# Designs tried in a protein design chat: VH-VL binders against o58714. Part 29

Target 1, 254 residues: o58714
Amino acid sequence: MRVDLNSDLGESFGRYKLGLDEEVMKYITSANVACGWHAGDPLVMRKTVRLAKENDVQVGAHPGYPDLMGFGRRYMKLTPEEARNYILYQVGALYAFAKAEGLELQHVKPHGALYNAMVKEEDLARAVIEGILDFDKDLILVTLSNSRVADIAEEMGLKVAHEVFADRAYNPDGTLVPRGRPGAVIEDKEEIAERVISMVKDGGIRAINGEWVDLKVDTICVHGDNPKAVEITSYIRKVLEEEGVKIVPMKEFI
Key: E = the ipSAE of ESMFold2; O = the ipSAE of OpenDDE; V2 = 0.75 times the mean of E and O plus 0.25 times the DockQ between their complexes.

## First folded at step 16 (VH-VL; framework fv_indenebart)

Design k50 (at its last look DockQ between E and O 0.88; V2 from the best seeds 0.00; counts 0 for: pae E 2.01 > 2)
Fold by ESMFold2, look of step 16:
Structure k50 (fold): chain C 254 residues (1-254), chain A 121 residues (1-121), chain B 115 residues (1-115)
Amino acid sequence: as target 1 above (254 residues)
Amino acid sequence: EVQLLESGGGLVQPGGSLRLSCAASGFTFSDYAMHWVRQAPGKGLEWVSAISGRGGKTYYADSVKGRFTISRDNSKNTLYLQMNSLRAEDTAVYYCAKDLRYYPSGYFDYWGQGTTVTVSS
Amino acid sequence: QAVLTQPASLSASPGASASLTCTLRSGINVGTYEIYWYQQKPGSPPQYLLRYKSDSDKQQGSGVPSRFSGSKDASANAGILLISGLQSEDEADYYCMIWHDSAWVFGGGTKLTVL
């Protein structure tokens, strides 16, 4: 039994410092590095890639909408041509720093509103996937588990890692309950631990209404925003290891 | 090969306490949720309580909340039910049941033979 | 207000079919529930038979004959256990069960007599 742990990193920019990248990097197998559009800048990107190298963590691009002010969390309507080339540009930009450190890219995980929009908009999903394929057909797309995006990626010949969230409530259809709704975010680390073990061992979780949701589990999203988030991430890793789950980069099994 | 053996039943006064045990064998105990289900004489089934594989999540029927505590010792492959403040209506055969999943589900695929609890004065 | 209601008894002839009903109370809808079915013969613990949510989301218990099947009647707000080709060994008590309000809830049970 094996799983990847991923986290969003490299979100500092200019004079602003965001997150505890050095702390969380100790516990993950895959880093989603911001590409300078929703967060990050060239100095942060280089530093984050180097930090991942030092910790034997695989590097992936974390491309988003061109919306620094909104941290890429506001929906933007894109043409397919825009979406395709925005992805190509951002992946290429991060690759430059990976190459400078002697690394290859493992994966691409879309950020924020773009990630969520792809789940709902098939034409957008295809355009993003085309942008990834334009760069390198061997990259792995990280997307919501059992989503239509995952199916489209497979149809188009792009490798996919199914992502789950132990700290988020699910709707019966496998989508996430919006963050502003009651019960949408689980904060108790023991509850998160029970959920992550169920996802890995049972292949699913109970939705917010009690219905069972089947999940394919390739990678688990974990967080490093603050000390509590790092503590939870550390605990998730610990309980998975105690339950005999191998924690390895997604490239080893996808 | 899966075996579940309940023990600890008996006669007890109202207001008394009793601890049931269920010895498990033939499977990796910590990988599966466990349940207690009871059946009063001549009556139907009533689910009592459930516990996840490592014991981090528990559920109780309203009829026993605050009086009963489910627990497990995975090093001994044993499920427990601590029953306090017992009432006449708790009189039943108590079954131990294995879940197919780590987290409590409706798939009770193996059952023990039950242990009888009688609450009377 | 009982969450699940089952008829206390039902009888049918060998070779016939029996349709056992499990009705959910007003205010909850059978369409969103997984209905679990259990059989209990005298002197024995219950045995898992099958689960039904929809024709594309169902499970037969290991070793349970295909003549046992599940369905739903949306207009009656009920789960149904169908037993076709009744045999004398099908004489038993039958229970439905659902997950409701963070608890497993059994119906009252139906005693099936095969005459």
Scores: ipSAE 0.640, ipTM 0.847, lowest interface PAE 1.8, mean pLDDT 94
Fold by OpenDDE, look of step 16:
Structure k50 (fold): chain C 254 residues (1-254), chain A 121 residues (1-121), chain B 115 residues (1-115)
Amino acid sequence: as target 1 above (254 residues)
Amino acid sequence: EVQLLESGGGLVQPGGSLRLSCAASGFTFSDYAMHWVRQAPGKGLEWVSAISGRGGKTYYADSVKGRFTISRDNSKNTLYLQMNSLRAEDTAVYYCAKDLRYYPSGYFDYWGQGTTVTVSS
Amino acid sequence: QAVLTQPASLSASPGASASLTCTLRSGINVGTYEIYWYQQKPGSPPQYLLRYKSDSDKQQGSGVPSRFSGSKDASANAGILLISGLQSEDEADYYCMIWHDSAWVFGGGTKLTVL
């Protein structure tokens, strides 16, 4: 069995540093690089792409809402035209740096509120997918496992990587429990590891209410926001490898 | 062929301790959660405990919490149940059962023949 | 009150249909639960029969005859095991099971007698 580990990176801005990109890069196979809207800037993009290259990590665009102040976590109502062009612009922006560093883009993973909004809004999902298709039909869309977005993307001819979150609780319908709710975020390293193994081996997880949720598992979102997050990421990789799971970029099996 | 063989049952006095074992074969032991289920004489089934494939997650019935400990040695393909502070109501046939999944979340697709535990003064 | 309640016994004639009920405690919505069913014959360990959550989400155990089927009665807040075309070999104890409050919970079991 093969699985990809992805992490949101390149989210520093100007003099502000966010995340431990150098550290977490050692453990992941796919980097979601901010495209300068919710976070990141041209220098950070270049730096992050270069870092990925040095670590043999695949690079993907991490487009979000034009919400730097809110870190792309505030919902914005976009027209389909806006969404499509916002995606194209951001993917293009990162592409320039990837190309400059001799890398090809692998995937696109929407960020934050955009990521979540797509799951609920089909029109938005279609618009975002169209934006990706306008750029390159061979890119892989990373989206929530078994979401409607995944179905729409496939229908539209775009490859999809089903993403799971081992450190987040799931609702029975396969969506994530919103942050802030009790039990929504799992912090215990061992529990996270067990959940990851279950997701990979069992193809599912128990929801917060105890119901079983079937999941497709192509890529696991891991974090490098702080030293503890990096530790957990490292541990997840170790445990998966011990279980005979090959950690490889999603492009190798999608 | 999947085989589960329980052992360790016997007669013990109230307050005593007993350690059950379940030897597994015919499948990759560490890939599956394991369970203990007991059945008192002439009574129904009662789930006792579960443990994930690697042993990192455990569950217990309220009736045995604090007294029983489930564990496993994957190198030996063996499941254990350490039973302390035994009570008369713990008297039962104890079955070892294989979970369908790695996490204690699937149905029990294979069962052992059981080992009898009798707690009596 | 028990989480799952089953009738202690049920009798039916060969060829008839038997409906075994598994009633969930008040306040627990049967619609949200997967109901697992097991068959146990004398002197043997239980055997998995089937799982039922909904008509679109159900699973039959390997080798389990098609005459065994699961359903739910929302009005009764109960899972149902239906055995059609009852055979003498179907005489056994039947247990329902759900995952509730971080534990597997069995019903009390129903002894099915084939007359």
Scores: ipSAE 0.883, ipTM 0.932, lowest interface PAE 0.5, mean pLDDT 96
ESMFold2 (binder alone), look of step 16: mean pLDDT 95; pTM 0.955
ESMFold2, look of step 20: ipSAE 0.618; ipTM 0.838
ESMFold2 (binder alone), look of step 20: mean pLDDT 94; pTM 0.951
OpenDDE, look of step 20: ipSAE 0.877; ipTM 0.929

## First folded at step 18 (VH-VL; framework fv_indenebart)

Design k51 (at its last look DockQ between E and O 0.94; V2 from the best seeds 0.71)
Fold by OpenDDE, look of step 18:
Structure k51 (fold): chain C 254 residues (1-254), chain A 121 residues (1-121), chain B 115 residues (1-115)
Amino acid sequence: as target 1 above (254 residues)
Amino acid sequence: EVQLLESGGGLVQPGGSLRLSCAASGFTFSDYAMHWVRQAPGKGLEWVSSISGRGSKTYYADSVKGRFTISRDNSKNTLYLQMNSLRAEDTAVYYCAKDLRYYPSGYFDYWGQGTTVTVSS
Amino acid sequence: QAVLTQPASLSASPGASASLTCTLRSGINVGTYEIYWYQQKPGSPPQYLLRYKSDSDKQQGSGVPSRFSGSKDASANAGILLISGLQSEDEADYYCMIWHDSAWVFGGGTKLTVL
């Protein structure tokens, strides 16, 4: 079995540093690079893309709401036209840096509130997908495993990578438990590793209430926000490899 | 062919200890969770304990918590149940069962023949 | 009081259908649970039969005849194991099981006699 490991990177801004991109880049196969709206800036985009190249990591755009102050985590009501063009703009922006560094874009992963809103709003999902299609129909959309977004994207002719989260609890309907709830975020690396293995090998996981949730697993979201997160990511990769799972970029099997 | 063979059962006094083993063959042992289920004479089935493929996650019935320990040695394809502070009510045939999944699930798709534990003064 | 309750015994004739019930305790909604069924013949270990959550979410054990099927009765808050076209070989104890409060819980079992 093959899986991709992805992480949200390039989310520093100006003189503000966020994340340990250099450290986590060593363990992932796909980088979701902020496009300057929820986070990041032109210098950070260039730096992050270059870093990915140096580590043989595939690059994808990580577009979000124009919400720098809220880190793209505040819901914004967009028209389909806005959503479509916002995506095109942001993907194009990152593409410029990727091209300048001799890289091709692999995928698009929406960020934060936009990511979650798409799961609930079909019109928004379609608009975002249209924006991606306007740029390149061969890009891979990263979205929540078994979400309606995945179905819509496939219907519209876009390739999809089903994403799962290593350290988050799931609701019975396949959505993530909000971070503010007890048990929503798993911190123990052994438990996280076991859960990841279950997701990969069993095609699912137990929800927070004990119900089984079926999952398609193409890419696993991991973190590099702090030293502990990096350690956990390293451990996850190690355990997966020990279990005979090949860690490769999503483009190799999607 | 999947095979599970329990051993280690016997007669023990109340307060005593036993260690059960389950030798597994015919499948990749580390890819599957394993379980212990017991059945008292003339009674129904009672789940005892479960363990994930790597052994990092374990579950126990309330009746055995603090007294029993489930473990596994994947290099030896063997499941264990350390039973301490045994009680008369622990008297039963103990079955090991293979899970269909890596993580404990209700798909006990293969069972051993069981080993008998008798706790009596 | 028990999480799962099964009738102690049930009898049916060859060729007939037998409906085995697994009643969940009040306050526990049967609709949200996967119900696992096991068969145990005298002198043998249990054998997995099937898992039922809904008509669109069910799994049949390998080699288990199609005459074994699962369902639910919401009004009774119960899981149902239906055995159609009863055979003499179906005489056995049948157990239901669910995952509840981080534990596997078996019903008390039903002894099915084929007359």
Scores: ipSAE 0.629, ipTM 0.856, lowest interface PAE 0.8, mean pLDDT 96
Fold by ESMFold2, look of step 18:
Structure k51 (fold): chain C 254 residues (1-254), chain A 121 residues (1-121), chain B 115 residues (1-115)
Amino acid sequence: as target 1 above (254 residues)
Amino acid sequence: EVQLLESGGGLVQPGGSLRLSCAASGFTFSDYAMHWVRQAPGKGLEWVSSISGRGSKTYYADSVKGRFTISRDNSKNTLYLQMNSLRAEDTAVYYCAKDLRYYPSGYFDYWGQGTTVTVSS
Amino acid sequence: QAVLTQPASLSASPGASASLTCTLRSGINVGTYEIYWYQQKPGSPPQYLLRYKSDSDKQQGSGVPSRFSGSKDASANAGILLISGLQSEDEADYYCMIWHDSAWVFGGGTKLTVL
């Protein structure tokens, strides 16, 4: 059994520092590097790619809405042409820094509101996928497990990694319970561990209402934004290894 | 070959305590959730308790909550049920059952032969 | 009102079909539940038979003959265990089970007699 661990990194901007990138990088296999629109800037991007190289972590683009002030968490209505070219631009920008460090890109994981909007809007999902394909057909799209986006990517010939969240409650239909709702975010590390093991070994978990949700598990989202998040990430890795799960980059099996 | 062997049953007075054991073999014990199910003489099945593979998630029937404790020792391949404050209504054959999954599910795919608990004064 | 209700007994002839019902109480919709079925022969522990949620989401227990199948009757709010081509060894007690309110709940059981 094998799984990828991914985390969002490179989210600092100018004089502002966000996250514990150096610490979390020790525990993950794939880094989602902010591309300068919702977070990150050219110096942060270069530094983050170099840090990933030093830790033998695969690099992917983390493109988002052009919304620095809102951290890409506010919905923006885009035309298909805008969405396609916003993705191409941001992937290309990160690729420049990856190339400067002698690396290739492994994957693309959309950020925040864009990630969630693609699950609901088929035309947006197609436009984002077209932007990725315009750049490199061998890139892997990271998207919500068993979502319609994953199906569309497969139909269009783009590789997909099914992503799960051990710290988020699910609805019975496989979507995530919105943040801000009671029980939407799981903070107890033992509960997170039980969930991640169930996701990997049983291929699913119980939704917030008790119904079973089937999940395909290629990659698990983990966090590094504060010391507790790094502790939980370290614990998830430890627990998966104790259960005999191989933790390897998604490109090795997708 | 999967095998589950319950033990520790017997005659106990009301208010007493008893600890049931279930010795497991033929599978990787820690990979699977485990269950206790009881059956009173001449009656149907009643679920008692469930526990996840590593033992950190447990569930209890309302009728036993606060009195019974499920646990497991994965190094000894053994499931336990600690039964306190026993009542006449707890009189039953107690089965241990193996889940097909790590997290408690409805796939009770292997059962032991049971151990009898009698609560009587 | 019991969460699950099963008739206490059912008789059927060899070679016929038996349809065992498991009715959910008012306020609970069978459509959203996985229904698990167990067989228990006299003097033996129970044996898992099958799980049914829908035609595309079901599972047969290891070694359980295909003449055992599950379905649902939405108008009766019930899960159904169908046993076709009845054989004398099918004479047993049959239990349904669901996950409800953070608990596994069994029905009262149906004694199937094959005459």
Scores: ipSAE 0.630, ipTM 0.838, lowest interface PAE 1.8, mean pLDDT 94
ESMFold2 (binder alone), look of step 18: mean pLDDT 94; pTM 0.953

Design k52 (at its last look DockQ between E and O 0.94; V2 from the best seeds 0.00; counts 0 for: pae E 2.8 > 2)
Fold by OpenDDE, look of step 18:
Structure k52 (fold): chain C 254 residues (1-254), chain A 121 residues (1-121), chain B 115 residues (1-115)
Amino acid sequence: as target 1 above (254 residues)
Amino acid sequence: EVQLLESGGGLVQPGGSLRLSCAASGFTFSDYAMHWVRQAPGKGLEWVSSISGRGRTTYYADSVKGRFTISRDNSKNTLYLQMNSLRAEDTAVYYCAKDLRYYPSGYFDYWGQGTTVTVSS
Amino acid sequence: QAVLTQPASLSASPGASASLTCTLRSGINVGTYEIYWYQQKPGSPPQYLLRYKSDSDKQQGSGVPSRFSGSKDASANAGILLISGLQSEDEADYYCMIWHDSAWVFGGGTKLTVL
């Protein structure tokens, strides 16, 4: 059994530092690098890509809404044309830095509100996928496990990595419980690890109301925003390895 | 072939303690949750406790909370049930059951033959 | 009131169909629950039969004949175990089970007699 560990990185910009990218990079196999719109800047992109190279971590674009102030977490109504070209632009931007550092892009993972909006809006999902296809049909789209986005992407000829979240509660329909709700975010490392093992070995998890949710598990989203998050990520990896799960980049099995 | 063998049952006085064991074979023990289910004489099935593959998650019936402890030794392929402060109503055949999943689920796909616990003065 | 209620007994003739009901307590919607069914023959441990949530979400136990099937009756708020082509070997106790409030809950069981 194989799984990928991914983390959102390169989200600093200017004088503002966000996350412990250097620390978390040691434990993940795929880095989702911000492309300068929701977060990041050219210098941060270069630095993050270089760091990934040094740690033998695969790099993917992490495009979001042009919403620096809102960190890409505010919904924006985009036309299909806008969505398609926004994706192409951002993926291209990161590609330039990856190439300059001697790396190839592995995947694309939309960020924040865009990620969630795609799950609910098929037209948006298609437009984003078209943007990816315009760049490289061999890239892997990272999206919510068993989402409609995954089906659409496959129908359109794009490879998909089904993503699960280590520290989030699920609704019965397979969506994530909003962060503001009680129980939405799990903080205990033992519980998180147990949940991850269940997701990987059982192909599912219990929702917040106790219902079982079937999940495809290709990549697990983990965090490196603070020292505690890094510790949890390290622990998750350790536990998975102890359980006989091989942690490798998604490109090795997708 | 999957095999589950319970042991440790016997006669005990109210307030006493007893430790049940379930020896498992024929499958990778640590990959599956395990369960205890009991059946009083002439009565129906009652779930007692469940434990995840690595033993980090446990569940208990309200009737046994605070008195019973489920545990496992994966190096020995053995499931345990420590029963303290036993009551007459705890009298039953105790079955161990294998889960289909790592995390406790309702797929009790294999059962042992059971071990009898009798609590009487 | 018990979370799950089963009739104490049911009788049917060989070759006939038997419908065993598992009624959920008022306030608990059967539509959202996975219902697990178990068979127990005299002097033996229980055996897993099947799990039913919906027609598109069900699982049959290994080696369990296809004549055993699960369904739900929303109007009765009940799970149903249907045994078609009843055979003498089907005489047993049958239990339903659900996960509720962080616990596995069994019904009281139904004794099925094959006449």
Scores: ipSAE 0.847, ipTM 0.921, lowest interface PAE 0.6, mean pLDDT 96
Fold by ESMFold2, look of step 18:
Structure k52 (fold): chain C 254 residues (1-254), chain A 121 residues (1-121), chain B 115 residues (1-115)
Amino acid sequence: as target 1 above (254 residues)
Amino acid sequence: EVQLLESGGGLVQPGGSLRLSCAASGFTFSDYAMHWVRQAPGKGLEWVSSISGRGRTTYYADSVKGRFTISRDNSKNTLYLQMNSLRAEDTAVYYCAKDLRYYPSGYFDYWGQGTTVTVSS
Amino acid sequence: QAVLTQPASLSASPGASASLTCTLRSGINVGTYEIYWYQQKPGSPPQYLLRYKSDSDKQQGSGVPSRFSGSKDASANAGILLISGLQSEDEADYYCMIWHDSAWVFGGGTKLTVL
């Protein structure tokens, strides 16, 4: 059994410091590096790529809406042409820093509201996928497990890693319960561990209403926002290793 | 071959305690949830308790909450049910059952032969 | 009111079909539930038969003949176990089960007699 662990990093910008990138980088196999629009800037992007190189972590672009003030978490209506080129621009920008450090990009994981909007809007999903394909057909798209986005990407010839979230409640249709709703976020590390094991061994999880949701598990999203998040991430890695799961970058098996 | 063998049943007075055991073999015990189900004489099935493969999650029927404790020792491949404050209505055959999944599900795919608990003055 | 209601008994002829119902109480809807079915012969532990949620989301127990099948009757708010081509060994007690309110709940059971 093989899984990737991914985390969102490089989200500092200007004089603002966000997250514990140096700490979480020790536990992950894939870094989703902010591309300067929702977060990050050229200095942070360069530093984050270098940090990933130093920790033997694969680098991917983390493109989002052009909404620094909202951290890319506010929906923006885009034309297909805008979405396509916004993705191409952001992937290209991060690639420049990866190339400067002697690295290639492994993957693209859309950020925040963009990630969620793609699940609901097929024309947006196609436009984002086209932007990735314009850059490099061998990049891996990270998207919600068993989503229509994953199907569309496969149809269009783009590699896909199915992503799961052990710390989020699911709806019966496989979407995530919105943050802020009761029970949407699981914070207890033992409960998170239980959910991770179920996702990997049972191929699914029980939704918030008790119904079973089948999940394909290629990559697990983990967090490094604060010391507790790093502790939980470390624990998830430990639990997976104890269960005999091989933790390797997604490129090794996708 | 999957085998489940319950033990520890017997005759007890109301208010007494018993500890049931279920010895498991023929599968990787820690990979699967386990259940206790009971059946009173001449009556139907009643679910009692469930436990996940590593024991992190437990569930109890309302009729036994606060009195019964499910546990497992994965190093000994053994499931337990500690029954305290026993009542006449707890009189039943107690079955252990193996789940097909790590997290408790409705797939009780293998059952033991049961052990009898009688609560009587 | 019981969460699941099953008729206490049912009789059917060899070679015929038996339709065993498992009715959910008002206030909960069979459409969203997985219905698990178990068979129990006298003096033996129960045996898992099958699970039914929908025609595209169902599962047959290992070694369970295809003449056993599940369905739902939405208008009756019921799960159904259909046994076709009845044989004498089908004479047994049959229980339905659901996950409800953080508990596994069994129906009262139906004793099937094959005459």
Scores: ipSAE 0.492, ipTM 0.794, lowest interface PAE 2.8, mean pLDDT 94
ESMFold2 (binder alone), look of step 18: mean pLDDT 95; pTM 0.956

